# Designs tried in a protein design chat: VH-VL binders against q9vpl3. Part 152

Target 1, 224 residues: q9vpl3
Amino acid sequence: RGKINIQRPKAPHYERARVVAVTQPKYPELPKAKSCFKTRAERTQQQQENPYNEIIAREVRNWLDHSRLVAFFHLSSITADDIFRVRVQLHKQNLHLKSYGSKIIEQAVKNTRYEAIVPLFHSNHCIVFSPDPEKTAALLRIVRRVPQMVLLGGIVEETMLSRNQLVAYAQMPGLHAVQAQLVQTLSQAPGHLIQQLQAHQNSFVQVLDVHAKNQMNEETPKST
Key: E = the ipSAE of ESMFold2; O = the ipSAE of OpenDDE; V2 = 0.75 times the mean of E and O plus 0.25 times the DockQ between their complexes.

## First folded at step 6 (VH-VL)

Design t7 (framework fv_imvotamab_arm2)
Fold by ESMFold2-Fast, scan of step 6:
Structure t7 (fold): chain C 224 residues (1-224), chain A 120 residues (1-120), chain B 112 residues (1-112)
Amino acid sequence: as target 1 above (224 residues)
Amino acid sequence: EVQLVQSGAEVKKPGESLKISCKGSGYSFTSFWIGWVRQMPGKGLEWMGIIYPGDSYTRYSPSFQGQVTISADKSITTAYLQWSSLKASDTAMYYCARLDYGDYEPFDYWGQGTLVTVSS
Amino acid sequence: DIVMTQTPLSSPVTLGQPASISCRSSQSLVHSDGNTYLSWLQQRPGQPPRLLIYKISNRFSGVPDRFSGSGAGTDFTLKISRVEAEDVGVYYCMQATQFPYTFGGGTKVEIK
């Protein structure tokens, strides 16, 4: 049959619906619920009425509008000196490393074609911008030496690409026509890109957790 | 290397117009804010306003709104601070500084300063 | 406008001894994006300001580790663990959380 951009046109699969039903939490007491709703509404109003977010959001929109390459990274703990060295290396290749708060990114991309990227920024993150998409290979070579930066995906020529698609783009020969064809080909299944990017981010967190646990279980002998 | 180079010292009479400059180099000029700061002789720092050269959006401190004009010319990577009519109270050192909320180091680079003396 | 108050106005200190500068804001400096845009600047005599610390506690590149920043909300501190002769100058706290951006009145660090 034909391909559907949704997995199924029904409610969640029986197995999933059953699990949700049996694990559903009980509802809280009414007086407490009313108080919580009032506080939540006040917080929502404060977010909507803050005019100063627009200053930073303007900067984010400018980078998105004038960049033909945008790469999204998970960023773990890194020293100011280390990140400065990475910025210098990236700058030589016309690659610009930026970090913004998640609420600012949400405000900047709301009601734009980039709104789908918002979930990527609910954890530690950074973004690399460039007007030159041919620098994707240089970007990946530089960040390979920076284990604190893990590629999640990106946007090339206004097309959203997963981590694997962006790596494939970087590996293409320096023939402009071949690269353009690849971007068009890679963009043929856009429906699940965000889920794929989120899954890669979660996998990285899991790897870090395993590594940390292994370090905790090791003895620390002193070497001379 | 990122650098902000300001125009030379100025000596003016009250009522004269003046335009001082801040030239950026070593970075994407249109992607960073430029701010202007005043320091009167022997006094502290005062924020005057900012401009985003990418779209020429400006914001002024209330005490400087209507007193000065901030502008930028992205073709020569230069920001400007301008007075239509100088007053003796405008005598001060003026600094430009780069602002970037996306970097981990906001207000990271400053110009060397332009001394403006207004006397008759 | 957010008012930034620095104490002391002047801090004479003996070489090799610590110095501490306080900065208080009239309202919280936590931005709606979760960041606190509080910076510390150093201005040596006859020189332009230089960034020392950003976002409360992060040292700018090339700044000696004897400088440290701390604080939260409305109360912030800059500490110099061992004052050197080259540290003479005026120190300013600055906020960029809310427009207009504002500076503290400055603290002059001098050798006694």
Scores: ipSAE 0.108, ipTM 0.578, lowest interface PAE 5.3, mean pLDDT 78

Design t70 (framework fv_imvotamab_arm2)
Fold by ESMFold2-Fast, scan of step 6:
Structure t70 (fold): chain C 224 residues (1-224), chain A 120 residues (1-120), chain B 112 residues (1-112)
Amino acid sequence: as target 1 above (224 residues)
Amino acid sequence: EVQLVQSGAEVKKPGESLKISCKGSGYSFTSYWIGWVRQMPGKGLEWMGIIYPGDSYTRYSPSFQGQVTISADKSITTAYLQWSSLKASDTAMYYCARLDYGDYEPFDYWGQGTLVTVSS
Amino acid sequence: DIVMTQTPLSSPVTLGQPASISCRSSQSLVHSDGNTYLSWLQQRPGQPPRLLIYKISNRFSGVPDRFSGSGAGTDFTLKISRVEAEDVGVYYCMQATRFPYTFGGGTKVEIK
């Protein structure tokens, strides 16, 4: 109802005063060797940034910029022959299967609107890109027969969708207007969707991690 | 059908400029890197550098930095390797190669090569 | 730069016999993403190099089953189980783990 007798908090004015105080340093004695002032976080990020990853990050940025369909998958152990066959089937539908390391994805999406997807890639993963969002149904048909690939979610027309939302999108009639309406409806809580996708990813990773640790505990201590 | 087609053989004198080409077809040219590799007569392969045609980002091997320029024209799906002033030591076969890290298959397709002969 | 050392320099092989080529890197080829970007290339006389094997042991499309790759860290091997006439050429190992990418010196395979 809006009839609440609470005085407006002065947090914005307090935050502004704090920023002004930070911008007025009292210790100006610094070596002239530094060309510009950098924060500790910026120095840490720059120091840990792998130059080789920037080469690969160019590919990731280009795929994101030119794809209207992006689907994220967890990828279990799969043979080169099996993944090649899947890639050939996907390519016939203008679907492009790509695999990049999490640090490369992080570097690629740093300072972009896609930065929020980074937590999805803490385990073994792959991504399918397409300029054609109508191919979502074809994608799910092909991947349904590949148990090593587990759908986590994706992006359709720049809108984040969960696994269930992508399945719903794929099952809609072939009319783009109907599918566009569904995407708009599903996009009402982007932060909640990212959190759900991250939770699914973390749960699966924990299962794999526990299994791996149990295997190590049983086998590794043995020496003969 | 992925193809990389390189320009024809060149015979030049020391000090002359040269620009050779590598035309890509059958794939999204701006989505893949193009690398350049040198093979001197009777010798092995040497990595020269790479370009990402989508944004013209380039990276050179230290021994070739400042010796050559790599460029690309995405409107005609062509990558270039050029010298401002050729030396006799530039006599070699030059290959272009496509690379893609998403598939983990760097250098999957190669051009037929361009023979460059530099003699006085 | 990572130095790639191949042995032997040449391998004369009787038709139908096996051939083995070794490649050693001066540093580990394990990338920070956990992958090892070691490839094997084949160059037949008068032809451009052809990708044979990538990431240690994965055969490229169209490469016969008689070719196999193995290894880890700094020591890698390419094996041809039964050498055929069309296998004549120079074989190179290559690393793409760190820029600049580097090649081995090459191993010439010939039929004797």
Scores: ipSAE 0.166, ipTM 0.595, lowest interface PAE 4.5, mean pLDDT 78

Design t71 (framework fv_imvotamab_arm2; at its last look DockQ between E and O 0.33; V2 from the best seeds 0.00; counts 0 for: pae E 4.0 > 2)
Fold by ESMFold2-Fast, scan of step 6:
Structure t71 (fold): chain C 224 residues (1-224), chain A 120 residues (1-120), chain B 112 residues (1-112)
Amino acid sequence: as target 1 above (224 residues)
Amino acid sequence: EVQLVQSGAEVKKPGESLKISCKGSGYSFTSYWIGWVRQMPGKGLEWMGIIYPGDSYTRYSPSFQGQVTISADKSITTAYLQWSSLKASDTAMYYCARLDYGDYEPFDYWGQGTLVTVSS
Amino acid sequence: DIVMTQTPLSSPVTLGQPASISCRSSQSLVHSDGNTYLSWLQQRPGQPPRLLIYKISNRFSGVPDRFSGSGAGTDFTLKISRVEAEDVGVYYCMQATQWPYTFGGGTKVEIK
């Protein structure tokens, strides 16, 4: 046991989520007197549900609901030892690297405000969650050293952002008002992550190019 | 550091109620499942149930459904295992464990165990 | 429920010699996400269980490289290349692919 500054579960968004959870109705089911017949939609939904995935899907839903920062990455082949080292580095900054199957993510976000993110999970992927959006800069610093992880975009304060928008967010000072205004401004841009993925190959190549360039720029020593 | 600390040993009589605890620290408590495992004297391990503290979703193993209650209080990062009426067959060591599927190492941390002795 | 059958029940081993433990499941442990949630746990006398291996073959942090896991589908093996005195204890396989999660019956590793 230590009292050294490690990740703590006392995030403001968890307190907010507690209030939201308290207002959620415990008995959401409508009276069964409505009809004895299941609708086509209800039957289809029931058939598509996989009970083996429900335990994992609940975990995904909680991460999305309680994270103010969610970053999506393309993940190239990487050893278990290497990804574990990255996970440890991220954890020290209250950043949580998670990997879930596409079908589980689809089940988790179905009928939620996050359903639109499903297309991001068709390629090999991993996701980083944090209750603290100010950790975006720390995230990018750590991932810059991991060539197998390529940033695709993310969600900040429930707003979808492209890779370039996340990089811009990370470079802003930690003034609350400035960060809130930046997120609002960035969300008005037509560069939403899903729109960028419509030009899939060009977008992916551009992300890889920018990632490589950013990595090279950081390695350049100061000449003066 | 990630740590799960369980409450101390208990000695009870049949028919008494009991609530034991498992306190998590060093991680996001509401983002990980907590599972409860029973180990009867001289026997192996068996899962009793799991809880997701983030939304209080609980799932019990069929053998323990209706026999115990699992709960959590996220304000003090503590999970609980409770009996309304203990039986002599409840004499066992009880462990809590942290579960996460999104990490590459599920079931990575375990509590030290709580010994429960139920005798007449 | 998925039944986990573990053999042998007891493995007396001379110090420095290898030990091998087998675990067989009544159903495939491949989850619909493509992962196999098969873990190996060590329980030393008087201590809580400790994670050794997860997802068949991955060593948990701090676990010595003399421990290795292998297998696929329904047949899995834990190997200790050179048993040391501190390795005395009971070893369990565990599946988390399907609820309820289930353990193997355990294998006691002893020094003879």
Scores: ipSAE 0.089, ipTM 0.578, lowest interface PAE 5.1, mean pLDDT 78
Fold by OpenDDE, look of step 6:
Structure t71 (fold): chain C 224 residues (1-224), chain A 120 residues (1-120), chain B 112 residues (1-112)
Amino acid sequence: as target 1 above (224 residues)
Amino acid sequence: EVQLVQSGAEVKKPGESLKISCKGSGYSFTSYWIGWVRQMPGKGLEWMGIIYPGDSYTRYSPSFQGQVTISADKSITTAYLQWSSLKASDTAMYYCARLDYGDYEPFDYWGQGTLVTVSS
Amino acid sequence: DIVMTQTPLSSPVTLGQPASISCRSSQSLVHSDGNTYLSWLQQRPGQPPRLLIYKISNRFSGVPDRFSGSGAGTDFTLKISRVEAEDVGVYYCMQATQWPYTFGGGTKVEIK
């Protein structure tokens, strides 16, 4: 009685294998959790000119106009929960994560100084707004932990920056820190000058004292 | 914390004018829409209109067009709903709510409501 | 205007049991931006409405995980996996895809 090798079951006869292959219930793949963001293709197909987009475009314009820091991100496959987590983290830093349709962005920036950003919005994207440009470092720190968010570029103090420029900007000491350092340096300059002036005076006094002492010693008659 | 605080309850007579308020705090007031919702006693919710405080752009529901005026004062982060001449049928609870399209959270925060009673 | 129809009008539920509310729209709620702005709100007795679910299935901050939303196009469902005493109130679906925004008629959830 041949030992049924349970570890390596013999492949069924070719005909049986065919029947089994054909009769295997194709379980519908569980619909992949619909990403919170529809694919570009899905968005583009549904984007008909809707007058209602003007309402949303107004919101976008307002954020652009009142933000001193704007960062643009490409979104890869990201879940709603992941977005929520990132949003919460950003919000704690007064960073506002927003997502809009490409057509809405186009409408919002049409005939404005921001029109140059339109090419950045050809895929799934999000925007981070902040009134504080000093939060750039915080933004990048948070986003580094989110591989689904890819930095494309940004606007800081009305200047468009590439990804690399934005990273470089984040590494610079804040304006206030630089100013403080400058003030400190300037405030120390007079002190150093006074110290140097006093050092010379003190040295001069020391020399005079030594001279006076030497004169006194010469005037002391050797009492023979 | 985001908060919408509405003015207190109002008791009025038919024909009188009324202006109720909704004050926003804890967020950028000019960056979010404010909407007004009516709830008649024992009834459901009805959108009246929305305003964008940043530029005071306003949209009304067709049923409320010309019946009320929605306005905002961004300097004090306050939105308003007003009637020139109240009717008994205006007796209801009125809510203000914040709208954010960027977060996909329409009307995520609500005021506590203002009860308006119009009786002869 | 988009008409939102909720069923049932009333849902008496035993504590700890699940509840389900249906909402149908007269037209597709898919916005031109690709999103579906369907929300579910809870209104407890004597309180203002509270956002529970936005964009069909996303829980708003602070909302318990026993609440879930699903659906697509014109058919939407709110589910409460285990009804608690604090869940008593009227639930509304709301569309914000097209102006004017419109609410469903509401579903009253009560404890048996």
Scores: ipSAE 0.312, ipTM 0.678, lowest interface PAE 1.5, mean pLDDT 85
Fold by ESMFold2, look of step 6:
Formats: structure tokens, sequence, C-alpha cells
Structure t71 (fold): chain C 224 residues (1-224), chain A 120 residues (1-120), chain B 112 residues (1-112)
């Protein structure tokens, strides 16, 4: 339940909060007065550096704002020919493979709900953008044959999803199957329509609950 | 496939206005920069300016600021280069090009060029 | 503005022999994101420019293996290992690290 609504709160969620807390530096805090106050020269230098990055950051913001599907991958060593082949396959599915420097990503998501993704870009990475969230299954199918690309998680319909949640999302019934079911249901009495929709909703919730139980079971035995 | 198709050659007199076009197809027009490049007869290439059609943000090279207007109409996936008053020194070949910093192969598509001739 | 200086201005080459084109920038082309946005373009007679090399050394799709790029910082080189008749044209380096983007003056490769 709460995992689906991750975007609403800015505070760390169950799994993200534990990981962030563990990875925080052990160093003592620096004096706040010095860190909060900047000279005119320091502010001027920061402003000058921002114009160098603004063109690229604008591109990143646009891709984030207009993509209903965003998937983040760790990228191991890969040849230029192999990455080109993957890019062409993805492009045919309206999936756009991009890579940007971590400083640019940080600037692009500053003061947005997506600031939590910045740590994913400290290592070699790539991002796949698409306006079509139904292409998630095609994305995962293509990448399954590319061991150099390791899925880290994603954003679907403005909701941040973990690796496992994104995989589960990709396995949901396709729009075509839902559309066919709707047409058949509309030829029936209204009472059957309501019951059919409620049954499918309950099945959807049950699938998510089973996946959550499987994750908790795997985590629980390991912690014991 | 990705294509940039430019409008045809123009012959004009000094003082006349002109608007040339660059139509992009086969990609998300609002997600890529479009730039304009001038090549004077027998000379090299010069960037004139860039536009991000997604929000119409534009940058002009200092040599061209105030001399031309760059615009885009995202409803018909077309970028424009426009003069309010042509000069004989505007005689040149003009190219549009697509730009993307996140692409593994940036600067990969150029238009065919539009020859503009301005003569008395 | 970053000034891009190419040498030589003209490179007459015997078929099958190598050619080497240098490009020097007036300041480092290393962007604050760690990338170096240096490209090489080819313009055959009567044609628009086309991309050969991006980010210093990456060949664009369909570009023959005889083209290679190298360099760092402010000094960059395009090499053609064995010049063919179709390689005649003008070659430009270009930086997109900092606006305004700038081209080198061009190097004409000719068969002698």
Amino acid sequence: as target 1 above (224 residues)
Amino acid sequence: EVQLVQSGAEVKKPGESLKISCKGSGYSFTSYWIGWVRQMPGKGLEWMGIIYPGDSYTRYSPSFQGQVTISADKSITTAYLQWSSLKASDTAMYYCARLDYGDYEPFDYWGQGTLVTVSS
Amino acid sequence: DIVMTQTPLSSPVTLGQPASISCRSSQSLVHSDGNTYLSWLQQRPGQPPRLLIYKISNRFSGVPDRFSGSGAGTDFTLKISRVEAEDVGVYYCMQATQWPYTFGGGTKVEIK
C-alpha cells in the first residue's frame, strides 16, 4: 500500500529510509553558520557554473517531465556496437536510451520530487525514457538479453517503483486484453459489469499482496 | 526514420523579409534541440543559434543576435529561421541540425540545406 | 567564444595513404559533467555536413573503420588510415561544450 504512494511524502519510505540511513557518512557535522553563509564571490562562481549546465539540464528536465515511463540502469562495460544495437531495438519501441553526468542530473532534479534518484548516477549508468508506460514489458524483454544493463528501478505514471515493483507492473494484463474484456462486459447487464470490474480489482490487489508477502518472506529469513 | 526537411532555395532582394523552415519527422520534436548553421559561399560553418521546441528556449550566437529570429511551431514539428530585412551579406547556404546531449550519437541528423541568394 | 583552430588548411594525399587533421581549442573542452563534446564532420562537395566522430573518438554508425579520432583537453586529431576517392571533401571539428558552439575553419582533403 504505502509503496504505491511513495511520491506523496518526501520523507524516506520503508526500504529507502533504511538504505539511506545506513549509507550516511559517519563524519561529524560541520558548523552550520559557515555552511549557510556564502560570500558574493562564491555565489557569483556558482551562478557562472550554472549557465554551463543549464542547456543540458533543460533537456533532462523535459525528458523527465514528459515521460510516463523512466527506467534506471547500472551500465557495466559494453562495446559501442552493442550499445548501438540495444539503442536501435529500444527506439523501435519508442524507448529512448540516454546517459547524463551526475552533476547535470542533480541540477535537473533540484527541488523536485525526484531528488532521491541522484545517488543512482554516481556510477556508470543509463536511463530509458518513454511516453508509453505499456512499453515496460518490451523494455525488460530487450534488456534481459543485455547483462551489461542492470535494472535499478523506475518511475511509472509519476510514481517511483522499486526494481521488483517495476517487474510486477510489466506483467499486468495488456491494454488490448483489458479492452477486449470491457467490450464483452458491456454486452451484459449492468450488475454483471460492476461485479466483473470488482473481481478484477480484487485480483489485482491480491497479486500485489502476494508479491509483497514474497518480498517480506525473503527478507525475513535472511535477517534471521 | 529521423528526417529534417528544409524549404527550397530562395532568391531575394535586399530589404525583403524571409522565413525558411526545417520540418522534423520520425522523432519527438519537442525533446531535441534544433540548431541553425550558416555557410557563406566558399567558407566554413558558423552556428547561428539553437532552440528547444519543448519550451521555445532560444540561444543566439553573439554574431547573429538581433540579426535573425529563430522559432518553432511544435504542432507541425517545424523550426524556422527568419529575417525581417535581408542584406546582400546574407547570401549563404543555411542548414538545420538536431542536437541531443544524452544521445550516445549526438548531432546525427542534418537538413539538406536551403540556399538563400540576396542580390541587387 | 572558444576558438577552434584546424591544421592543415589543405591536405593533398595520394590514394591509399594516410591523412591526419589537427584541431586545437582555445580552452579545455571538458564539460563540468566530465564529457568532452568534440565532434568531427565531413562535407563532401555539394553535400550537407555529416557526422563522422563524436565525443572525441566514437565513430558514427556507417562510418568506415579507417576514420579514427583521438585527443584530450585542447588538442584533437582525426586520422584517415587509407584515403579513398570518396574521402575528398572538407573536414570540420566542432565543439558543443560551451555556447556559442564553434567550428574549426575546415581542412580540405584532396587527391593528388
Scores: ipSAE 0.336, ipTM 0.708, lowest interface PAE 4.0, mean pLDDT 77
ESMFold2 (binder alone), look of step 6: mean pLDDT 92; pTM 0.937

Design t72 (framework fv_imvotamab_arm2)
Fold by ESMFold2-Fast, scan of step 6:
Structure t72 (fold): chain C 224 residues (1-224), chain A 120 residues (1-120), chain B 112 residues (1-112)
Amino acid sequence: as target 1 above (224 residues)
Amino acid sequence: EVQLVQSGAEVKKPGESLKISCKGSGYSFTSYWIGWVRQMPGKGLEWMGIIYPGDSYTRYSPSFQGQVTISADKSITTAYLQWSSLKASDTAMYYCARLDYGDYEPFDYWGQGTLVTVSS
Amino acid sequence: DIVMTQTPLSSPVTLGQPASISCRSSQSLVHSDGNTYLSWLQQRPGQPPRLLIYKISNRFSGVPDRFSGSGAGTDFTLKISRVEAEDVGVYYCMQATQYPYTFGGGTKVEIK
């Protein structure tokens, strides 16, 4: 056990909201030439930030385009050593655990059929990719032993599936025709899937809130 | 196993062209970046540039922009580093290394190196 | 360019004793995404570099637990808890927070 940083910073969005509320500019009327064209410094900064995001987004798009299995997870606090062990175990099954920032994912899926997944990445998350959809059962067996990873849903054979649909897919025999029929039968409109995925994530957040309130009301027992 | 295998040592004269290779195996070649790093005799490491084999996008260190060309051939899972005209100052060990921004962002797997000697 | 400064240049260490290497950057290595892209590489004599630690403190595959990384902002440390004969080599810190990627000058670990 190491020391935990007791001086935890406020949530990033909360700090940002404070700054925005205080500093939200009343823009003075600028000469049209300046308002129509960005300054050299502004263009340089935008070029530096946008190329970096686009470089990483290219990688994300490649994973999405070449993976027949994509699984989305909410990720609770986990040590680097623990997540590394999970990555090694997944890699043995040709399952690739990746973590990308929400802005990168948004850039990658913008103007694609996967754009609907963006709301899933507002909090801690990770994604597992595989070219082999038959590995769904192996994925769920491995993740079942990692309580910090909560399955939200996924994409199988280019079809978006909820958590329960993905679990059902994992239990089917390895006959390709039967699996394809199951995916079509279980498939839903992206809007319905996103509602189910967000509801699941919100339920998890509610559980965390209850746990936090219980900790406030009762002191943690001393370990012996 | 992930493996990067580089071409053999080269002995060249100033003014000659050279193209060295880095062959990737044991992973999805088009899903990862390949970077090139130079190490001059008895000195430290210098990053030269990177390429994304999936679409051949390249980015160079300012010190190496215009001095070398980085390319890749997806069909044989091979990345290349090329000089149009070698100089004695190009004498160095050249490494290729794999990079992915979704995990282990700094170079995770490295090739064995290609020694390039440029002398008269 | 971000300048990476390593101390010491060389570190003669008795077998079984701890060793520590310091790395300082000319500016903060915290990326806009909140991550710090600082890594440590090991280069044994006659061998290519090998990744030891990524994102300050995360050990790479096959790296013994005697290696640990720590630090924040501009000041970082690589520690070997008990130096073994196989740990002889040059150690480099590296930043990938911004282009161009830059390396420290290297620290040579030797057995005395």
Scores: ipSAE 0.264, ipTM 0.626, lowest interface PAE 4.3, mean pLDDT 79

Design t73 (framework fv_imvotamab_arm2)
Fold by ESMFold2-Fast, scan of step 6:
Structure t73 (fold): chain C 224 residues (1-224), chain A 120 residues (1-120), chain B 112 residues (1-112)
Amino acid sequence: as target 1 above (224 residues)
Amino acid sequence: EVQLVQSGAEVKKPGESLKISCKGSGYSFTSYWIGWVRQMPGKGLEWMGIIYPGDSYTRYSPSFQGQVTISADKSITTAYLQWSSLKASDTAMYYCARLDYGDYEPFDYWGQGTLVTVSS
Amino acid sequence: DIVMTQTPLSSPVTLGQPASISCRSSQSLVHSDGNTYLSWLQQRPGQPPRLLIYKISNRFSGVPDRFSGSGAGTDFTLKISRVEAEDVGVYYCMQATQLPYTFGGGTKVEIK
C-alpha cells in the first residue's frame, strides 16, 4: 500500500497486544510523525510560487503601471496613527503611500522592466505612487517633516533616478518637456543607478548600526 | 472622505434574478479591492468573494463559486453582486467592504448593507 | 480553510468594567511576510461592521484606546478596558492570512 499511517509498525503491535478498544485506551500512529509529514508537504508547497502572494502582486503591478512617479523610502518605526496622518496628507496631493512585503514586490516585478528595484527592499520600506510626476516637489515637502521616512530614489516617467536626481527633478520650474529632457540626462545605466541607490541605503544602515551599538554601550560612549 | 454606498433593500421571489450595487467614492476606486460579505438573519459574517476593479480580476469563496457573479464598472466606480436565480436561502444582509494590502488594513471601510429578502 | 473559534458567545458586563474576548485559529496566522493578519470588527445593532484592530494589536483610525488586541500564532485576545454604553454589539475576529477569509462566530457584548 502507499505511504499511509497503517504501514507504521507501532499500530499493529499495540492492536495485537490489547484486548478490545472499548475497554482500554488505544495508542494510534505517532502524532509527531503525522505532523512531520504535514510539515514536509508545507515545505514543498512553499517552494512553489505562492498563489496568494500573486493576488497581492496584482495590486503592486497596477500601481507601477499607472504611476508616472514612484518614490522608494526606508521606513523607521512609526505609529499606525502617525502613518495614517501622513497617508491623508499625501492623498490630498494625489500621492499614495503603500507598503508591501519584499517577496510580494519580487513576485510582482519578476520578468518586468522594474525587476531592478528588488534589492532596495531588503530592509523596512514603503513606496509612494502618483500618476502625476509634477507632485514630486509636494512629496518631498511633506516627507521632510516625517523623519521616519528616508528617500532612497525613485522612478519618474519610467526612468530610474537616485535620491539626488529626484531632488533635482523636484526643483525644476515645471515645464514638462524640459523636465523630461533633464530626467533623460540625469539617468544612467540601470545597474549603475541601482548600485548608487544600494550604496546610499547601505550608508544609512551603517549609521543606524553604529548609533545602535553606541546606545547599547551607553556607559562607554567615548571614542578612543 | 472614503465612502461605500450600497443599493436599497430588495424583495424577490425564488427564481428571479437580482443585481445589487456598491458605489465607491473619496478614493482611487481601481486601486483597491472590493469584497462582498453575507450575514444571514441572526448569524455571523461569511466572505463571498473579492474583485480588483483595476483589471476586473475576481476570486470567490469556495462556498459561493458558481452561485453569484461579482463585477465592477470603473467608469461609475461601482461594484456589483449578481444572482441569476435567487433561492429562499439567499435571504440575508449583504455588505461590500474595501480591501488594500499595501495599507495592511483589510476591509477598512464598509457599505451600509443591502437587505435581500427572498420569499414565496 | 482556517476555522476561527471565539469565546465567550456572550459577555454581559457592568458599565465601566473590563471585557475580554478570545479568538483561536485552527492553524497559525503568520503570513510568509512575517505579519499576522488578524483583525477585530465591531458590529453595533442595526449597523454595518466596523474595523477596530488589524495585525493583532494596531488600532484603526478613530478607534478609542480602551480597545486593545494581543496574541500570537493561533491565540488572540481583544480587551475593552472600560466598557461604555456605545460598545454594545457583536465582536468578530477575522483572518486574512489565507483565502478564503474567515470570521469567528461572534461575541455579543451587552450591559448587565
Scores: ipSAE 0.498, ipTM 0.747, lowest interface PAE 2.2, mean pLDDT 79

